# Designs tried in a protein design chat: miniprotein binders against USG-1 protein homolog (usg). Part 23

Target 1, 336 residues: USG-1 protein homolog (usg), of Azotobacter vinelandii (p96199)
Amino acid sequence: MSPAIDIAIVGATGTVGAAIVEILEERDFPVGQLHLLASPASAGKSVSFKGRNLRVKSIEAFDFAQVRLVFFAAGQAVTRQYASQARAAGCMLVDLSGALPLQQAPRVVAEVNPQVLEKLEAPCQVTSPASQVVALALALAPLRPLVRWRHLGVTACLPVSSLGREGVAELARQTTELLNGRPPKPRFFDRQIAFNLLGRVGDSDTAGHTGLERRLVEESRQVLDAPELKISVTCLMAPVFFGDSLSLAVQASQAIDPSAVRAALERAPGLELIEPDDCPTVIGDAVGQDVAYVGRVRTGVDDACELDLWIASDNVRKGSALNAVQLAELLIKQGR
Key: E = the ipSAE of ESMFold2; O = the ipSAE of OpenDDE; V2 = 0.75 times the mean of E and O plus 0.25 times the DockQ between their complexes.

## First folded at step 12 (miniprotein)

Design p5 (from n3 with F20L Y92L; at its last look DockQ between E and O 0.72; V2 from the best seeds 0.00; counts 0 for: pae O 4.3 > 1.5)
Fold by ESMFold2, look of step 12:
Structure p5 (fold): chain B 336 residues (1-336), chain A 97 residues (1-97)
Amino acid sequence: as target 1 above (336 residues)
Amino acid sequence: SEDQVWELFYYALRIWFIALLKMRRGDKEGAIKKLERAKKIFEEIKRLNPDDPEIKELVKKIDELIEEVKRGDPNALEKVEELLTELFEILLELMES
């Protein structure tokens, strides 16, 4: 039996942090002491863990020497502020924000590139990549032995919950307003999201790309071990409460055998292949589940070197919290 | 604080949503686990607001509904759906305040 490890969760009151607590319990992770950390405003509430009620503490005065492992499940600014202190105290770090550089804290998907963890010097720093990267990597990594990928086109349909509780409330409000014959009054979005699509998530830089779009490009190359892969990304906001949906178009250097692709996907870990005449959805399949769902596997209309597919995934569980816990499991299994 | 209540309530709503989806998929055992998790969150909301009769009533309603789901009551799914609608309505009220 593995020895118990003292753990801190930064951002423990957010959706992803709470999911980490839930998953640590579900998987019977060898938790010693568990420290739940948040801003002073969130301190004092309790979270249930294995029949015990754990009080949330303020991060500001926390001494990281008390723990061996830290999950950073808050925003990038929080990771930038506290990661150096945790590392100096000797902690292993699993960051979910993406604030740490790719070379310092490589992006790892547990089922895809776990061997990267074997190369890390203690104390290890690793990043669980953007949830969309987790999903696409699960589907594409099994195909790497079959063909050399040249280009990847991604359209990522994000749920309003990706922007937090305000996004969920706004979609609900606008939907109610419209169906009751009332004019919608946008409060969180700058326009109507109900019954609509918004073709940009977040602010664009001077070259026209959002931070998330750039993150997906960089992280996908690292996770897939494909530094020459050219990647085009559009992230849009869909009028959907929970779950990521992705359209992938992949160009290869040679003709693709769709039966070989389906065979590889059927045996791929962390992934479920949907029946050929069906497609996965976030509501019907993915939300609340610990695998990503792939379907609509087909070659291009006029291009046997193109592969098109659709993914539905729970962006909070498999795309974030579960992958992070799986990385921690791998790290403690290898020792440090 | 009231901000702590909003965070807890939102997470509980998400967990309830997942429980409903698991029931629709035929995963009764998984749904019950999620409902029990949501109940613990609502108990913490109650602890932070001990004098609020609406929160007290909500926790009692949730506890009774979980027992109905465990028994396999044929109307349990509909009641879980109705409560989710109520939770969204509460969320909208909280955001208005």
Scores: ipSAE 0.676, ipTM 0.880, lowest interface PAE 1.5, mean pLDDT 91
Fold by OpenDDE base, look of step 12:
Structure p5 (fold): chain B 336 residues (1-336), chain A 97 residues (1-97)
Amino acid sequence: as target 1 above (336 residues)
Amino acid sequence: SEDQVWELFYYALRIWFIALLKMRRGDKEGAIKKLERAKKIFEEIKRLNPDDPEIKELVKKIDELIEEVKRGDPNALEKVEELLTELFEILLELMES
């Protein structure tokens, strides 16, 4: 048995932090002491782990020397504030926020680019990429030997849970108001989200791109080891509570064989192929599962060099918490 | 604090939703595991709010429903769906308070 390690989870009260606790338990991760950390305002709560109630503590008073591994499952600001302190204490870091620079904390998907972990210097820092990057990388990585990509187009339909609890609360509230014959009063969103698609998530820069869209481009290039890959991304907010839905369009340098693509996807780790007469959905297939689901494998209507895919993935589980725990498992196995 | 109850409730709601999805897929064993996890969270909410009659009744309903799911009651799925709606309503009340 691998020796037990002491662990901290920053943002343990958040959706992703709570999912990490759940997955550590489900996978029988070799946990010594588990320290649950949150903001002072969120401290004092209890979370169940292996039949014990663990108290959530304030991060401000926490000595990181008490743990070997820290999960950063809070906002980027919290990671930026405490990551240096945790590193100085000798902790390995798994960041889920994306706040750490690409060069300092490489983005890793366990099934796609685990070899990157072997090259990290102690104390190791790694990032679990955005959940959309996890999903698209799981689908595209098996196809690397089959096709040479020139361009990747991504339309990502995000759940409101991608914005945390406030997003979930807003959709629930607006939906309830509408169903009760009341006008929805936006509070967290600037407009109605219930029964509506928002064509932008967050603010756009001077070029019209959002911070999330830029992040998806950068992190996808790193995970796929494709620095020159042209990537177009549109992120939209869907009136969906949980699960990422992605439409991918890949332009290849040569004609694509859909049968060879299907055969590669069927063998791919962390992925399930749904073919041919069905289409995976976040509610029907992906939510609560350990794999992403891919379907609608086809070439372009009039372009044999285009590959089109549909992906459904749990943004909280496989897209975030599970991938982060898998990264930690790999680091421990390496004797880090 | 009210904030603590809301967060626990939100987490339980997510787990309940996953249980519902598992039931719809025919994964009875997986559904029961999630329902039992949700129950433990609601029991913690009850522990923090021992004088709240609504939470007490909710925990009782959840306990009864889990036993119905275990028995393979044909109406269990519908009851899980109905209770999900009730849970959303309670969550909204907690947010407006």
Scores: ipSAE 0.028, ipTM 0.455, lowest interface PAE 4.3, mean pLDDT 90
ESMFold2 (binder alone), look of step 12: mean pLDDT 84; pTM 0.822

Design p6 (from n3 with K22Q K33E K40Q R47E; at its last look DockQ between E and O 0.45; V2 from the best seeds 0.00; counts 0 for: pae O 2.7 > 1.5)
Fold by ESMFold2, look of step 12:
Structure p6 (fold): chain B 336 residues (1-336), chain A 97 residues (1-97)
Amino acid sequence: as target 1 above (336 residues)
Amino acid sequence: SEDQVWELFYYALRIWFIAFLQMRRGDKEGAIEKLERAKQIFEEIKELNPDDPEIKELVKKIDELIEEVKRGDPNALEKVEELLTELFEILYELMES
């Protein structure tokens, strides 16, 4: 039996943090003491875990020497502020924010590159990558033995929940206003999101790329162990409440065998291949599920070296909280 | 605090959304589990706001609806969807306050 370990969850009052608590219970993770941490404004909340009510504590007074493992499930600023303190106390870190550098806290998807964890110097730092990277890596990693990749094109359709509760509330309000014949007044977005697509998420840098787009490029290369892979990314905001939808276009140096691709996807861990005559959706398939869904697998119209596919995935569970817990499970199994 | 209520409500709304999808997919057992979890969260919100009649009415609706889902009432799915719409409306009203 694996010995119990003491855990802190930073950002325990947020959706991802709450999902981590749920998944730790669902998977019977060997939890010793569980410390739920948040800002002082959120402290005092009770969260149920294994039939017990746990009080959320302020992170400001917390002594990280009390725990062996810390999940950072809050924003990047919180990780930057507290990660070195937690590491100095000897804690293993699983960061979900992406604030830590790629080389210090490598991005790992449990089903894709778990061997990276074996090589980490203690105390281990690891990042669960952006939810879109988790999803695309689940689909592309099984194909690595079949093709030599030259270029990856990604269009990521993000749900408004990717911006938190304010994004969800605004889509709901604008939809109601428009259908009741009232002029929508954007409050959180700078324009109408209901019945629309916004072709940019976040501010662009001088070359025209957003931080999230650059993050997807960098993390995908690391997770797929493909430093030479050229990647183009567009992240857009879709009028969808929950779930990531991705279009992938892969360029290879050789002709692609669609039958071999489908066979590899059928056996891929963490992934479900949809029937050829169907398309996965976040509503019909992915939201609330612990696998990513792939479909529309086909070669290019005029290019047997191109592979096109579609992914639907739950950005909160499989894309974030579940992968993070799976990383912790792997670390504990290694005796870390 | 107000932020604590807002956070709890949003979390419960997501759980309700998942339950609705589970019912659409035919996963009655999973849906009931999620509905019961959402009820637990709304009870926490009620404890934080004991005199709010809207929250009390919401919890009562949820109790009645969970029993309808367990019985296999043919209108249960439609009622879960109607309550989901109400939850979204409450969410953006709470954000405005």
Scores: ipSAE 0.547, ipTM 0.835, lowest interface PAE 2.1, mean pLDDT 90
Fold by OpenDDE base, look of step 12:
Structure p6 (fold): chain B 336 residues (1-336), chain A 97 residues (1-97)
Amino acid sequence: as target 1 above (336 residues)
Amino acid sequence: SEDQVWELFYYALRIWFIAFLQMRRGDKEGAIEKLERAKQIFEEIKELNPDDPEIKELVKKIDELIEEVKRGDPNALEKVEELLTELFEILYELMES
């Protein structure tokens, strides 16, 4: 058995942080002491782990020298504030926020580019990419031998849980108001989200792109090892509580064989193919699962060089917490 | 606090959707485990709101549902969907009170 290691989870009260605790338990991760950390405002709560209630502590008073591994499952601001301190204490870092620079903490999906971990210098820093990047990389990585990509188009339908608890609360409240014959009063969103699609998530820059869309482009290029890949992204907010839904359009330099694509996807780790008679959904298939689901494998209507895919994935589990734990497992196995 | 109730509800909601999927897939044991976890969360909400009769009734309905799943009741899946609607109503009332 690998020796037990002491671990801290920053953002342990958040959705992703709580899922990390759950997955560490389910996978029987070699945990010594587990330190649950949050903001001062969220401190004092309890989280169950292996039949014990662990108290959440304030991060401000925490000595990172007590742990070997830190998961950063809070906002980017928290990662930027404490990552240097944790590193100076000798901690390995798994960041889920995306706050660390691409060169300092490379984005890794366990099934796609694990070899990147072998090249990291101690103390290791790695990023679990955005959940949408995890999902698309799981589907596209097996196709690299088959398809020479010229362009990737992505439409990502995000759940409100991608914005944390406030997003979930807002959708729940607005839905309840409408079902009871009351007008939905926006509080967290600037408008109605219940039964509505929002064509933008966050603020746009001067070129019209959001910070998330730019992140998806940069992180996808790194995970896929495709720095010159042209990528178009639209992120939209869906009235969905959990799960990422992605429509992919890949333009290749040559005609694509759909049968070869299906065969590659059927063998792909971390992925399940749903073909041909059905289409995966987040609520029907993906939520609570350890794999992403891919379907609707087809070429373009009039373009044999286009590959179109549909993906459903749990943004909290495989898209975030599970991938992060898998990265930690790989680092420990390497004797880091 | 209102914030604490929302936090608990958020966890319960996620667990509820997972339980629903497990039931649809025929994973009875997994579904029961998630429903038991959801029950514990609602018991915590009940402790925060001891005078709320709706939360008390909800916990009772979840207990009944768990027993229905254990016995393989064909209507248990429909009950999971119905209870989800009731959860939203109860949550709304707790927040507006």
Scores: ipSAE 0.069, ipTM 0.595, lowest interface PAE 2.7, mean pLDDT 89
ESMFold2 (binder alone), look of step 12: mean pLDDT 83; pTM 0.812

## First folded at step 14 (miniprotein)

Design q1 (from n3 with I15Y; at its last look DockQ between E and O 0.44; V2 from the best seeds 0.00; counts 0 for: pae O 1.9 > 1.5)
Fold by ESMFold2, look of step 14:
Structure q1 (fold): chain B 336 residues (1-336), chain A 97 residues (1-97)
Amino acid sequence: as target 1 above (336 residues)
Amino acid sequence: SEDQVWELFYYALRYWFIAFLKMRRGDKEGAIKKLERAKKIFEEIKRLNPDDPEIKELVKKIDELIEEVKRGDPNALEKVEELLTELFEILYELMES
């Protein structure tokens, strides 16, 4: 039986923060006092938790000595600003932003590399990786005994909700404008997103890669314990409200048995394999669910050493908030 | 403030969207849980805007629809979808404000 633990959620009124509150309630996490933190502009809002109304407080006034565990779900700038203060107060940190260095706050997917948590020096700092990394790791980790990986190609199709309510509102507006015969004047995006694909998410560096693309490379290597794996990533913005869709192409050093791959995926925790004659979708399958969905498992057209597959995943729940809560569950089970 | 309404409205819309998907998948119990979560957020929007008749009418409409879903009314799914479309329109109208 785990004793109750006092918790702070930074970014409690954001999409992921709200999902953390929901999941803590759904899973009956042993919450002592729960402190909901946000910007001063969001302070004073009421959030329901286990039949009680909790007032959201400003992070600026908060004393982290009051809690033992902090979830950082408000983005990289906020984590950079407050993580040291929370750590100095003795808190365990679960960061969802990726702002903390890989060496200090390792990326952990609960079903993939939970043993990393056992080796952390107190007070523990851990990162729930980018939602796309959670999804791809769930699919690839079960295949490690079957496939000696040489190269991983990833195309990640991100929903507009990855940019928050503004992205969702603009896709909805542009769609309505176009269908009513009006020009879809871009306001949040620099061009039309409705009925389109934008082949870049965020700004490119001088070598042409975005920060998110570099994050996916670095985090995937760590989570899969594959420091030599070569990874190619393209992140695109799709005209989709919610849910990540990923195309994976794996090159191995040996021929791949697709029957063995399917058997491994059927047994994989956190993952559901779709029927061979179907393809998972974010709408039909993944959004609102606590597993990632994989399908279209096949070898290359001309290469038995290539494996191709498709993933649909809820980027907010399984890809972010649920994984973070699962990491917290593992930490408290260890007596941390 | 108007910013608080827009933020809360977005999160309620997301829960409504998930509820709609769960209904289409045949998960009635899961859908009701998400609808109730959305309802709590709409009640907070109403609390912050007690004199707004449009918000009061929206909350009443949401309450009635949730009860229709609970009792298994045959048109509940279509009504949930119709309201979802309305919520998206309100969302981008709030963005323009």
Scores: ipSAE 0.661, ipTM 0.873, lowest interface PAE 1.6, mean pLDDT 91
Fold by OpenDDE base, look of step 14:
Structure q1 (fold): chain B 336 residues (1-336), chain A 97 residues (1-97)
Amino acid sequence: as target 1 above (336 residues)
Amino acid sequence: SEDQVWELFYYALRYWFIAFLKMRRGDKEGAIKKLERAKKIFEEIKRLNPDDPEIKELVKKIDELIEEVKRGDPNALEKVEELLTELFEILYELMES
């Protein structure tokens, strides 16, 4: 058994941080001391781990020299504030926020590009990419030997949990108001989200793209090792509590064989293929699972060089917390 | 605080959906584990709202549900759906109070 290591989780009171605690327990990760860290406002809470209640501490007073590994599962601002201090203390870093530059902390999906970890200098810094990138990479990586990609078109339907607990509360409240014959009063969103699709998540820049959409492009190129890959992406907010749903269109340089694609997807790690007569859903298939689900494998209506897929994935588990824990497992296995 | 109740509810809701999915797939052990996590959260909500009779009743119903799942009761799946509806109603009332 690998020796136990001391660990800190920053953002332990958030959705992803809590999921990391749960997954470390489920996978019997070799944890020595577990330090749960949050903002001063969130400090003092307790989280259960291996039958013990661990007190959440303020990050401001924490000495990072006490741990070997730090998960950053808080907002980007918190990562930017404390990552350098943690690294100076000799900690390995797994960032889930995406705040660290691509070159400084490469994006890794455990089943897609684990070899990147071997090239990192100690103390290692790695990023678990956006949950949508994890889902896309799991589906696309098995297809590399089959087709040459010219362009990817992605529509990502995000759950309100992608915006944290406030998004979940807002959808629940608005839905309850409507079902009780009351007009929904937006509080967290600027408009009705219940029974509605919002065609944008976050603010758009001068070119009309959101920060998330740009992140998905950059992180996908890195994870797939395809710097020249053209990617169109639209992120929308769906009235869904949990799970990412993605429509993917791949434009290839040659005609695609759907049967070969299916055979590749069936063998793919971290992925489950759904039968042709069905389609995966977030609630029906993906939520709480360790794999992403892919279905609706088809070529274009008028283009044999187009491959269309539908993907469902748990944004909190495989898309975030599980992938981060898998990265930590790989780093430990390498003796880092 | 209202914010604390919403936070707890968020986690409970997640565990509830996962439990429901596991039940539909025949993963009884997995479903029980997620329901037990949800129960602990509702017990905390109950601790924060000791005078709320609806929360008290909800915790009782969850305990009964866990035992039904353990026994393999065919009605347990329907009860999960019913309790989900009740959960949303209780939460709405807690937030408007």
Scores: ipSAE 0.234, ipTM 0.696, lowest interface PAE 1.9, mean pLDDT 90
ESMFold2 (binder alone), look of step 14: mean pLDDT 83; pTM 0.815

Design q2 (from n3 with Y11W L13M; at its last look DockQ between E and O 0.68; V2 from the best seeds 0.00; counts 0 for: pae O 3.0 > 1.5)
Fold by ESMFold2, look of step 14:
Structure q2 (fold): chain B 336 residues (1-336), chain A 97 residues (1-97)
Amino acid sequence: as target 1 above (336 residues)
Amino acid sequence: SEDQVWELFYWAMRIWFIAFLKMRRGDKEGAIKKLERAKKIFEEIKRLNPDDPEIKELVKKIDELIEEVKRGDPNALEKVEELLTELFEILYELMES
């Protein structure tokens, strides 16, 4: 039995922050005092935790010496602003924003590279990687002994919830207006998202890559311990409320045994392999669940050295909040 | 504030969405847990808006529907889905003002 620890959640009023509170309760995490932090504008509302109502407090006045563990579940700017204060107070940090450098706060997926936590200098800083990296790593890591990867192609279909409640609300509004025979009038997106696909998420740099695409490349290499793996990524916005869907194309140096791959996936922690005659979906399978779903396992049409997979994953739970809580659980088990 | 109500409403809608999916998948116990979590959020919305008759009626409707799910009412899944559609509509109405 682990001793209780005092925790702060920065960004507690956002989608992921609220999910962290939910998951801490569901998993009976040994929480001492729980401090819910947000911007001054969000302070004062209540969040239920273990039958009690906890008030959300302003980040600005918070003394991090009160807690041992901090989840940073807000944007990158918030992590950059407060992480040093929390570390100086002796707190372990689990960042979900990706703002901290890979060397200082390595990206860890609980089922994939948990041994990285054992090597961290106190006070520990760790990052729960982008939700798409969590999903792809769960599927690819079990295959490391079976395939020597040369290239990974990723198409990541992001839900509008990846942009928060504004994205969800706008998809809902545009869908309703179009089905009532009215032209869509984008407010949050710069164009129609209902019944459409937007082949870019976020602003691109001069070479044409978005920050998210570059982050997926860097984080995937670290999590998979594959610094030489060549990765191409396209992130697109799909007209889907919740759940990441990913197409993976893996190029290996030698022919792939699909039977061995399926056997490895069936045993893989954090992952469920869907029946061969089916395909996982975010609606039918992944949203609200604590595992990622993989299917469509097959070799290339003309290339026995290629492996193609489809993944559906809950971008808020397994891809973000749950992985972060699992990292905290592992740190506690180490006596940190 | 209105922004706090919008945040809470979004959380409740997402949890309701998950409850609906769990019901469709046959996970009644998991769905009930999510519905109870959503209920607590709707109670906070009501606390922040004690004089709003539409919010009061919504919370009453939610309470009654959760009891129908617990009893195994054969029409409960359809009603949970109908409310989800309503919640999405409310969500984007809140965004517009």
Scores: ipSAE 0.717, ipTM 0.891, lowest interface PAE 1.4, mean pLDDT 91
Fold by OpenDDE base, look of step 14:
Structure q2 (fold): chain B 336 residues (1-336), chain A 97 residues (1-97)
Amino acid sequence: as target 1 above (336 residues)
Amino acid sequence: SEDQVWELFYWAMRIWFIAFLKMRRGDKEGAIKKLERAKKIFEEIKRLNPDDPEIKELVKKIDELIEEVKRGDPNALEKVEELLTELFEILYELMES
C-alpha cells in the first residue's frame, strides 16, 4: 500500500472541493490527515469523510508545511494568493482554477497526456484543465492516429454549476418563479436564464472573446500537444444544472472513415461511445459517471473531411474532481 | 447559516439526483451509496436547523426510503422521484425566506 500522505483541499466547501472529498473516499486514496480549507467566512463548517466530521479551517492561519499535497479548488484569486506559499513549504500542487501559468503548471488529463507528469520537477505543480477541455481531449486523443486535424469548431453548452452555487440557485429560483406564474427577477445573472440560452459566459475582450473561450483554446492545445491547431470556440450558458454538452466539428486533411473513428472511441479510456440510434445527454448518461460520453459520430453533410461529434460530460466529476484525484494518484505512484 | 444550509441542500440534491439516475439504470448498490451520502448531508442540515419541522420530517422520509430501497421495494423509484420534487420545493422556500 502506498504510504498515507497528508492533504489539504482549498475550497472544500465549494462544489468541486466537496466532490474531491467524496472521490478521495470512494477511491480509498491513501489519505493521512485531511485538512479542509476555505475563506474565513466559510470556516467552521463540517464535511463528512470516512465516517467522521472534519471541520473546515480558515486558509489564512494554515501552515502548509503540515501537508504534502494541496488541491486548489477555489477561485483563481485564492490560488494566486496561496500557491507560492504552498510551494515554498514543499507541497505538490494540483490546481483546478487555471490561475497558474501554462508553463509552470502544465494542464494534464490522466488518460491523455500522463507522461507530462514524469517530466515535472519536485515538488510538482499540475493543473486539471477546464472541464470542457477534459471532455474534448478524451474524445480527440483516440483519433490522433486516424486523422490530421486542421481546425476544431467547438460549441460548449455550460451548466449553471460551472459558475458555482450562485448559478444553481439562480436557475432554481427563476424556474420556480416562472412555474408559479411570476416574472423571474434576475439576481446573479443580468437576465433570465430559465428556459433561455445565453450566447456568452463572462465578459468579452476587445476582440469579442471571453476569458473562458481563450482558456479552452490554450489548454486544449497544450493537452493535445498541438500548438498550431486552429480552434474556434463558443461557450454558452444553458438552463442545465449539471453537465457539459459539446458539439465538436473536426476539419481533417483527408476523408474520414466513421467506422474507424467509432472503433477508436470504443477502445478509448475515460470515454463511452453511444451508438448508433441514441444520443448521450448530461442528465441521462454523464452526470455522476467517471467517463465522458460521445455520440452522433458522422461526417459532414457535403464534406468527407469533416467529423462531427456530440459529447456529454460531468463538469464536476470527470471534468474536474476525478481528473484532479487521478493526477494525484499518478504523482504518488511515481514516488513524488 | 442560511448560505451554509443552501450549500448543503445543493450538494444533497445533486447526490439525490445521481441516486435517482442510478436506480433508473438498475444500479441498486450505487444508488444506496449515494442515498446514504445524501442522508449524511441532510443530517447536517438538521443539526444546523434543529427546530425546523420540515427538515425533521424530510430526514425521517429519507431514512424510510433508504430502507425501502435496500429491501427492493418496487415503489422505491417513484418515491425517490417524489422526494426529489419535495427537495426542490423546500429549496425554493428557503430561497424566498
Scores: ipSAE 0.025, ipTM 0.543, lowest interface PAE 3.0, mean pLDDT 88
ESMFold2 (binder alone), look of step 14: mean pLDDT 83; pTM 0.807

